# VHH binders against q9p7j3, part 112

Target 1, 174 residues: q9p7j3
Amino acid sequence: MILPLFPETQVHVFVYENVSNCAAIHEQLISQNPIYDYAFLDAATILYKKQVYSAIIRALEDRRDEQMKTKTIHSEVILSLSPKTEISSAFRQFSMTKKSKNIVVVKIDSKLTEEEEFERLDKLVEGNRVEFSDEELQKLIDFKVLKKNYKLDPSTLENPLASILSSIALRGYS
Below, E stands for the ipSAE of ESMFold2; O stands for the ipSAE of OpenDDE; V2 stands for 0.75 times the mean of E and O plus 0.25 times the DockQ between their complexes.

## First folded at step 8 (VHH; framework vhh_6qgx_2)

Design u9 (at its last look DockQ between E and O 0.85; V2 from the best seeds 0.00; counts 0 for: pae E 3.0 > 2)
Fold by ESMFold2, look of step 8:
Structure u9 (fold): chain B 174 residues (1-174), chain A 124 residues (1-124)
Amino acid sequence: as target 1 above (174 residues)
Amino acid sequence: QVQLVESGGGLVQAGGSLRLSCAASGRTFTGYAMAWFRRAPGKEREFVAAISWRGGSTFYTDSVKGRFTISRDHAKNTVSLQMNSLRPEDTAVYYCAAEPGYALFPTASEYDYWGQGTRVTVSA
C-alpha cells in the first residue's frame, strides 16, 4: 500500500483474530528481535482503517521532520494513535499485551508485496488472518476501551471517527 | 459544521495566472486537511492538490506540479490555490474539499465537505 503523502514508503496492515501466542510475541518485542520489527496493536483499541492510517501518517511526518519521540517508526505509530503525548500511556493503551486476543499489525518501509509480507508474518503469529476493513475491525473493538482512550462523550459516540482523527492530528497542538 | 466557499475563478489567457481562495468556517479548520479538486466538462471530478492541517505537507497531481501551489492561512481561515502557467486543459470548475485529520488519499470519496465550486476558463 502506498500513501500519497509518502509515495516512496510501502505500508502493509494485517489483522489477526484469536491469537494464541501474544505472550511469546511480546517477549520477542521486549528483546528487540529484528524479525518482529512491526507495530503490534491491540485490536480492541482500533475501530477504523483511517485511525491506523492517520497514525501512520503522523509517525511518518514526525520522522521526516526529525521529531520522533520513540526509537523506531513502528513504536512511533503506537504513540501516534494516542491523543496524549506521554509515551508510556500510549503503549499501555494501544500496544498488544500478553493478554491480547486480537491484533492489528503494521509494517512500514516494507520491501515485500502484501502476500510476501503475510507469509513472513504468518510464521510469527498463531491466529486467524481477517481482512483489514472497517467491517472486521468493528467486530473486534472494545467500545469501553475506545471511549476511555479518546475521552469520547455521548455527543461523539454515534460518529466517533471525526473526533478520533482530530485527536490524532492535533496531539501536542491543542 | 464546516462550510466552504470558493472564489477567484474567471477567464484567463493561456500562460496567465489565477489565485483561487476557499473560506472555511466550522468547529475547527486547523483540524482538517484541505484539498482542491476540479471537474472539466463531461469528465469526473479529479484531484488537484492537498495540504495537511499542519500546513507542512502538500501533494499535487502530476499535471499541475511546479505550476500550482496550495497554501493555507490559519489567521484568515482560508486555503488558496495559486495557479501559474495556465493551460487550456486546466479549464474546469474547481472545488474546495475538507476532511478531518489527515488527507490520506487523493480521491473524492475520502472528503466529507465540499464547496459549490468556482469556474476557471483558460482561453488559447
Scores: ipSAE 0.383, ipTM 0.707, lowest interface PAE 3.0, mean pLDDT 87
Fold by OpenDDE, look of step 8:
Structure u9 (fold): chain B 174 residues (1-174), chain A 124 residues (1-124)
Amino acid sequence: as target 1 above (174 residues)
Amino acid sequence: QVQLVESGGGLVQAGGSLRLSCAASGRTFTGYAMAWFRRAPGKEREFVAAISWRGGSTFYTDSVKGRFTISRDHAKNTVSLQMNSLRPEDTAVYYCAAEPGYALFPTASEYDYWGQGTRVTVSA
């Protein structure tokens, strides 16, 4: 996938449900295994495709402008999902945990086709791949977590997408 | 509620220049990506240019690359479209559009707010 704002950068996004080995993946991430060079997100925190894309775009802008706050582009994606500036908070809010069951996986700077990347990732993730769509994401979301992460209230819940995107965009500016 | 108002349209000869401006009322563009679309006579609305909330990222439709420049002024809460080397095929009503966050795709359905448009006519 190519984003219009960054035509030179290939991005792939995958969604897995009923993942049985999140704990094992998490251990590999802690050990900084380069084979696991992805952004692993808890799907319980993701409601829209545009939420993920917005985070990716912001991370790419940060990299372009040499203003990344984290060490890697994938960690920057995780940070970019958060309305908070604290890296640790962002990871607690959005990153896959040992207890996660459903995940969204983001790859930036891929040299592979989507299918090739999937084959690689499929060796790492023990779960069922589902479509990266708002429909599928809505099945996996935990609204309690979402409301907490973005401080959604009854007024903003009328248009949660707008509120989420604004929160992402305004991090560090308010 | 966000209201977008375009200005700067008019009649210009081929090879000439115009600068369109879009201003918001009711609320600021804070946290919004902005875009310009246009609709030529007898044609569907098409994407022209977009700019991210931070203003550092832009993209254009191929036909206007090198001729048009989208920019934004956060202090004035405006977005502009500098149109140089205008051609008769650039004749259209130009619309300002906005969405929370970042411009992701050059598709009209991605934008939540629209202006009423400003007419640009380029004569041969």
Scores: ipSAE 0.507, ipTM 0.778, lowest interface PAE 1.2, mean pLDDT 93
ESMFold2 (binder alone), look of step 8: mean pLDDT 82; pTM 0.851

## First folded at step 9 (VHH)

Design v1 (framework vhh_5c3l_4; at its last look DockQ between E and O 0.83; V2 from the best seeds 0.00; counts 0 for: pae E 2.2 > 2)
Fold by OpenDDE, look of step 9:
Structure v1 (fold): chain B 174 residues (1-174), chain A 120 residues (1-120)
Amino acid sequence: as target 1 above (174 residues)
Amino acid sequence: QVQLQESGGGLVQPGGSLRLSCAASGFTFDEHAMSWVRQAPGKGLEVVSDISWSGGRTTYADSVKGRFTISRDNAKNTLYLQMNSLKPEDTAVYYCATHSKYGFPDRDLRGPGTQVTVSS
């Protein structure tokens, strides 16, 4: 997919359920294996496609402006999901864990087609790919975690998307 | 292996200043954002300040804004925390922490810490 404001940047997003090797993926990330250069998100923390896209856009804007807090665009995407400025908080809030079962995987700056990227990623992730859609994400979300991450209250639950997007966009502003 | 070693802590009176340093090794320092975190007696771990991999972007906890300054020297693999106008509530063990390059949790590594005590 091509984002309108970033026509030179190709983005792919994949959703996997019932992933059995998150711990193994974790080890590869820790060892900084470059073939694992993706943003691995816990699907339990993602409710909307626009949530993911908003974070991607924020990360790309930061990169454009040379204001990235983290070194890699993918880690910046993870950071950008969080309403908090603390890096550790953001990673804990949204990153895949060793115990994750369902994940959202983001690839920035891909030179491959979606299918080609899928084939590549499918060798790394042992799980079932599902559609990247609000409907599928809604099946995987943990609302308790979501509410905690974005401090959602009854007044914002009617339109959680607006609250989430605002949190992402206005991170660091008070 | 990743190694972090904090220094510069000590006893200081309220209103005083300290400068903490953190020597880093065992990883590519300039590819990692860094943080100072602290733990006061009986309290949990608190993030004091973050600094981007390049040093161009910094963030602070509200409790230390305007008083503390985080910086880094990538050529020396060293992280710094200038603490001015210290308060008793700043008393804590201060840790230098690094984050995973690809944003994975539960791998924030920190040093053994340095004690900062602010008391009259």
Scores: ipSAE 0.839, ipTM 0.911, lowest interface PAE 0.5, mean pLDDT 94
Fold by ESMFold2, look of step 9:
Structure v1 (fold): chain B 174 residues (1-174), chain A 120 residues (1-120)
Amino acid sequence: as target 1 above (174 residues)
Amino acid sequence: QVQLQESGGGLVQPGGSLRLSCAASGFTFDEHAMSWVRQAPGKGLEVVSDISWSGGRTTYADSVKGRFTISRDNAKNTLYLQMNSLKPEDTAVYYCATHSKYGFPDRDLRGPGTQVTVSS
């Protein structure tokens, strides 16, 4: 897809459930294999499509403004999901781990159609693709993790969207 | 092989200053964000400061803002921490850490540390 604020930037988002090879993907990311240059997120941390799009927009704004902390746009997306600016905590909280079961995968600056990008990604991920939708994300979320990551109190946990999005949009402005 | 080596720690009186250095090798230093992390006696790890891959963006823990300055020299593959107005609570082992380029945390991406002791 193409975000209105960034018309030259093609973005694809994929969701996989029941992924069996996160440990192998993790090894490739540690070795800095450029074939794996995606943002691999733990789906247990993602409740809304808009959560992902807001992090992408924030990362792209930082790139446009030469304010990225991290070298790759995909690692900047991971950082942008966090309400804090600490790099290590953002990566620890939102990135796929060896133990992850379900993942959200983001590709920014794709030169491929969604289906062409999927064909490449499907060679790397051993799991079941599901729709990138709030309905499917809701099935994969861990609400304990969500509450911790965004410091949600009980009064807002039922419908936390605005709190989450403001955390992403306002990070670093206070 | 990623190698990080801290130096510049020591014993200093309250109000004093120290400059820590971290020599980096085995990776493309100027493509990685860096951090200083400390562990005070009996406490967990605290991120003291982060710096972007280029050096153009920095962040600090509230406990050190205005007293500590992180910097880097990408031509020399070296990270620095200037510590001014030191307090006894700054006593800790200080670690230099690098962050993965693709956003995975790596438990072994820090050096062995250097001891800073602030005591009168």
Scores: ipSAE 0.493, ipTM 0.793, lowest interface PAE 2.2, mean pLDDT 89
ESMFold2 (binder alone), look of step 9: mean pLDDT 82; pTM 0.838

Design v10 (framework vhh_5c3l_4; at its last look DockQ between E and O 0.01; V2 from the best seeds 0.00; counts 0 for: pae E 18.4 > 2, placed apart)
Fold by ESMFold2, look of step 9:
Structure v10 (fold): chain B 174 residues (1-174), chain A 120 residues (1-120)
Amino acid sequence: as target 1 above (174 residues)
Amino acid sequence: QVQLQESGGGLVQPGGSLRLSCAASGFTFDEHAMSWVRQAPGKGLEVVSDISWSGGRTYYADSVKGRFTISRDNAKNTLYLQMNSLKPEDTAVYYCARHSKWGFPDKDLRGPGTQVTVSS
């Protein structure tokens, strides 16, 4: 996909459920293997497509403005999901871990079609691809984790989208 | 250079079965997703089924789901389509196609096809 504010940047997002090899993927990410140059997110932390797109946009804005705090655009997406600026806490809260079961995978600056990128990614992830949609994400979310990560009160948990998007957009301004 | 050759088509009665094969050469078969596509008389191309490079993921058109099974043998560089419970509307030329960066499926990366005719 192409975001309107970043017309030269191709982005792909994939969702996998029942992933059996997150520990192996995590080892490759620690080793900085360039084949694994994606943002691997724990799907338990993602309720909305707009949550992911807002984090991507924030990361791209920070790159444009030379304000990135991490070494890669993909690690910056993980940071951008967090309402806080601390890198280690963002990764602890949102990144795929060795214990993750379902993941959201983001590729930014892709030179490939969605189908070609999926072919590469499918060699790396042992799981079942599902549609990137609010309907599928809702099946994978952990609301306790969502509430904790964004400090949502019980009444806003019913429709938390605006609060979540505000947290992503306003990080570093409060 | 890239070569795909379909086989296994023929004439079959309604309710019958056929198994199509596609022999691949000239490229690294186990690095590419593959498709079966078909063209019925007077119709455009229809994607029948897709399979990932490893064989672990498949897609089927609604018109064939539950009746057709795609598979691959990467050691033999061969793609298969098992076609059961065949209907007259399955009559078509069936093509084996490789996924390409230019589109899916790409007619420049398909074989010459094999005819399947379902008639009594």
Scores: ipSAE 0.000, ipTM 0.100, lowest interface PAE 18.4, mean pLDDT 83
Fold by OpenDDE, look of step 9:
Structure v10 (fold): chain B 174 residues (1-174), chain A 120 residues (1-120)
Amino acid sequence: as target 1 above (174 residues)
Amino acid sequence: QVQLQESGGGLVQPGGSLRLSCAASGFTFDEHAMSWVRQAPGKGLEVVSDISWSGGRTYYADSVKGRFTISRDNAKNTLYLQMNSLKPEDTAVYYCARHSKWGFPDKDLRGPGTQVTVSS
């Protein structure tokens, strides 16, 4: 996938359900194993494709403007999902955990086709790949977690997408 | 060996100021975002502030906004926390903590801490 605003950057997004080895993946991430150079998100915290894309775009903008908080673009994607600028909070809220069962995996700056990247990632993730769509994401979301992460109230629950995107876009501008 | 050592804590009256320092060694300092965290008696660990690897982006807890300033000198491998207008509720052990290169927090990777006591 090529984003219009960043034509030089290829992006791939994958969704897995019923992943059995999240704990093992998490250990590799903590160890910073280069083979696992992806953004691993907990699918329970993701409701929309646009939420993911918005975070990716924000991360790419931060990189363009030399304003990344960490040294890697994938960690910046995780940070960009959060309405807060706090690093620990963002990872706690959106990053895959040892207890995760469903995950969204983002690859930035891929030099492979989607199929090639999938084959590579499939060796790392023990789960069932599903379509990256709002319909599939809605099956995996935990609304309690979503509400907590973005401080959604009854007035914003009618249109949570607008609130989520505003939180991502306007982070640091409150 | 990764090492972090906090200093600059002490006893101060309300409204006073302190400047904490954290000396880092055993790793590439400018590849890691850093945090100040604190633990008050009987309370859990609280993130006070964090700073990007380059120092260009910062975060502050609401309780310290406008009073505390986090900074770093990558040439000296040192993290700082300027604490102004101190309050009794700021009393805690303050720790310097390192994030991984990939941003993951490691709550166990911190220094021994420095005691800050704000009391009249």
Scores: ipSAE 0.810, ipTM 0.901, lowest interface PAE 0.6, mean pLDDT 94
ESMFold2 (binder alone), look of step 9: mean pLDDT 86; pTM 0.871

Design v11 (framework vhh_5c3l_4; at its last look DockQ between E and O 0.02; V2 from the best seeds 0.00; counts 0 for: pae E 15.0 > 2, placed apart)
Fold by ESMFold2, look of step 9:
Structure v11 (fold): chain B 174 residues (1-174), chain A 120 residues (1-120)
Amino acid sequence: as target 1 above (174 residues)
Amino acid sequence: QVQLQESGGGLVQPGGSLRLSCAASGFTFDEYAMSWVRQAPGKGLEVVSDISWSGGRTYYADSVKGRFTISRDNAKNTLYLQMNSLKPEDTAVYYCARHSKWGFPDKDLRGPGTQVTVSS
């Protein structure tokens, strides 16, 4: 996909369910293996496509403005999902872990078509690809985790989108 | 020089109405989605409503749907929020915010806000 304000930046987003090898992927991420240069997110933390797009846009804006706090654009996406600026907290809350079951995978600066990127990613992830859609994401979310990550009031849990987007949008206003 | 200036706030009785305006300058207004965001006393920020670049797509929080109407006049660089059937829980500072073309807020731009107080 091509973002209007970032025409030179090709982005792909994939969703996998029932992933059996998150521990192995996690080891490769810790080892900084360049084959695994993606943002691996725990799908239990993602309810809307807009969460992911908002994080991508903020990461790209921070890169453009030389305000990135992390080493890679993919790690910056993970930070951008968080309402706070502390890097360790953002990774703990949103990144795929050894115990994750379902994941959202983001590739920024891809030189490949979506199909080509999928073919490479599919060799790395042992799971079933599903559509990147609000319908599929809603099947994979953990609302207890979502409430904790965004400090949602019981009164807002019925329709949390506005609160979540506000948290992402206003990070760093101070 | 990017500026957003809200106006039209004030004290209103429950059931009354109020229209907020946001004057925009220093950027190409019709290239950006816009939103209204509010902060009630002692509460965090809540996105009340969004509107696309052209005005063709809108979003409303469930708490205001059917009572509030967002609109824009791109020729006048102005964003509006018509607020009807106001309730005490609508009491807040209301902010106008510029978004990217995908409807997400620009972290660098929000106006100073206008106070809306609903009480009898």
Scores: ipSAE 0.000, ipTM 0.126, lowest interface PAE 15.0, mean pLDDT 83
Fold by OpenDDE, look of step 9:
Structure v11 (fold): chain B 174 residues (1-174), chain A 120 residues (1-120)
Amino acid sequence: as target 1 above (174 residues)
Amino acid sequence: QVQLQESGGGLVQPGGSLRLSCAASGFTFDEYAMSWVRQAPGKGLEVVSDISWSGGRTYYADSVKGRFTISRDNAKNTLYLQMNSLKPEDTAVYYCARHSKWGFPDKDLRGPGTQVTVSS
């Protein structure tokens, strides 16, 4: 996938449900194993495709402007999902944990086709791939977690997309 | 081996100032985001502030905004926390902590801490 604003950057997004080896993956991420160079997100915290895309775009903008907090673009994606600029909070809220069951995986700067990347990633993730769509994401979301992460109230719960996107886009501009 | 060592703590009156330092060794300092965390008596660890690997981006807890300033000197492998207008509620042990290169927090990777006491 190519983003219009970043035509030189190839991006792939995958969704897995019923993943049995999240704990093992998490250990590899902590040890910074290069073959696990992805952004692994907890699907329980993701409601919309646009939420993921917005975070990716924000991360790419930060990289373009040389304003990344960390050294990797994938960690910036995780950070960009959060309404806060705190690193620890962002990872606690949105990153895959050892207890996760469903995940969203983002690859930035891929040199492979989507199918080739999938074949590579499929060797690392023990779960079922599902479509990256709002419909599938809605099946995996935990609304309690979503409400907490973005401080959603009854006035925004019926259509939280605008609030989520605003939180991502306007982070640090409160 | 990775080492972090905090210094600069002490006893100060309300409204006073302290400057904490953290000396880092055993790793490439400018590849890691850093944070200051504190633990008050009977409370859990609280993130006070964090800073990007380059020092260009910072975060501050609401309780310290406008009073504390985090900075770093990558050439000296040192992290700083300037604390102004100190309050009794700022009393805590302050720790320097390192994030992984991939941004993951490691709360167990910190120095022995330095005691900050704000009291009249």
Scores: ipSAE 0.841, ipTM 0.912, lowest interface PAE 0.5, mean pLDDT 95
ESMFold2 (binder alone), look of step 9: mean pLDDT 86; pTM 0.873

Design v12 (framework vhh_5c3l_4; at its last look DockQ between E and O 0.89; V2 from the best seeds 0.00; counts 0 for: pae E 4.8 > 2)
Fold by OpenDDE, look of step 9:
Structure v12 (fold): chain B 174 residues (1-174), chain A 120 residues (1-120)
Amino acid sequence: as target 1 above (174 residues)
Amino acid sequence: QVQLQESGGGLVQPGGSLRLSCAASGFTFDEYAMSWVRQAPGKGLEVVSDISWSGGRTYYADSVKGRFTISRDNAKNTLYLQMNSLKPEDTAVYYCATHNKWGFPDRDLRGPGTQVTVSS
């Protein structure tokens, strides 16, 4: 996948449900195993494709402007999902945990085709790949968590996408 | 093995200043974002401030904005926290904490802490 604003950067996004080895993956991430160089998101916190794209774009913009807070582009994606600026909070809110069952996996700067990347990632993730779509994401979302993460209220629930994107875009602005 | 050692705490009057230091070893310091966290009596652990691996970006809790300044010297593997205009509510044990180079916080990885007491 190529983003219009960043034509030289190849991005792949995968969604897995019923993942049985999240705890094992999490340990590898903590250990910073290079073969796990992805952004692993808890699918319970993701409602829209545009939410993911917005975070990716924000991270890429920060990298372009040499303003990344984190060391890696994938960690910056996780940070960019959050309306909060502190790293620990963002990871608690959006990163895959040992208890996660469904995940969204983002790869930035991939040198592989989507299929090749999938084959590689499929060796790491023990779960079922589903389509990266709003329909599939909606099946996996925990609205309680979503509301908490973005402080959604009855006035914003009719169009949560606008609120989410605003939160991402305006992070750090007051 | 990762080691963190805080210093610089003490007793100070309201309006006073302290400068905390954290000596880090056992890991590649300049690849890690760093944080100062504190725990007041009867309260949970809260993030006071964090700083990017390069020092280019910082975060401050609302309660300390304008008063505290986080910085780092990657050549010396040292993290700092300049605390000005201290208040009694700043009384806590202050800990140096790490985020790994991939951004993951290790909430259990911190130094023994340094006591900061602000009292008349």
Scores: ipSAE 0.370, ipTM 0.720, lowest interface PAE 1.2, mean pLDDT 92
Fold by ESMFold2, look of step 9:
Structure v12 (fold): chain B 174 residues (1-174), chain A 120 residues (1-120)
Amino acid sequence: as target 1 above (174 residues)
Amino acid sequence: QVQLQESGGGLVQPGGSLRLSCAASGFTFDEYAMSWVRQAPGKGLEVVSDISWSGGRTYYADSVKGRFTISRDNAKNTLYLQMNSLKPEDTAVYYCATHNKWGFPDRDLRGPGTQVTVSS
């Protein structure tokens, strides 16, 4: 998708369920293998497409403004999902781990079509691709995790989107 | 090989100050975010502060805000923690740690730690 504020930036987002090799992928991320230069998110933490796009937009704004805390745009996306600015907790809460089962994968600055990028990614991930949609994300979310990560009230869990987006947008201002 | 070495710990009275240093070698220091992590007796690890690769953005735990200041000198490959107005609850082993370029905390990339003891 092309984001209105960043029209030259090609972004692809993929969702995989039942991933069997998260431990292997995690080792490649720790080693900073450039073939794995994506943001790998734990799908248990992602309820909405807009949650992911808001984090991408925040990371791109911070890159534009020379305000990135981490060295890569993909790591900055992971940080941007968090309401806090502390790097370790953001990664613990949102990044794919060795124990993850379902993942959301983000590629920013892609020079490839969505299908071409998928063909590369599918060589790396042993799992089943599903549509990047709110319907599919809702099947993979852990609401206990979501509530804890964003400190949501029980009464707002029917439509927590505004609270989540506010947390992402206001990170670092309180 | 990557090495981190903390120094500057010791025994201080409440209200006192210490400056911790962390000498880094074996990696391109100015490409990594860094943190100070502490472990109080019988407690788990707490991130007390972190700092971006450039030094331009910082984080402080609520328990140390206004009292501690993190900084870095990328030309000297050194991380610092200025600790003022020390309290007994600041007693801990303090470790410096790196985050890799992709933001993951690397458990094997921390120093052996330096003891800070705040006691009357």
Scores: ipSAE 0.177, ipTM 0.616, lowest interface PAE 4.8, mean pLDDT 87
ESMFold2 (binder alone), look of step 9: mean pLDDT 83; pTM 0.843

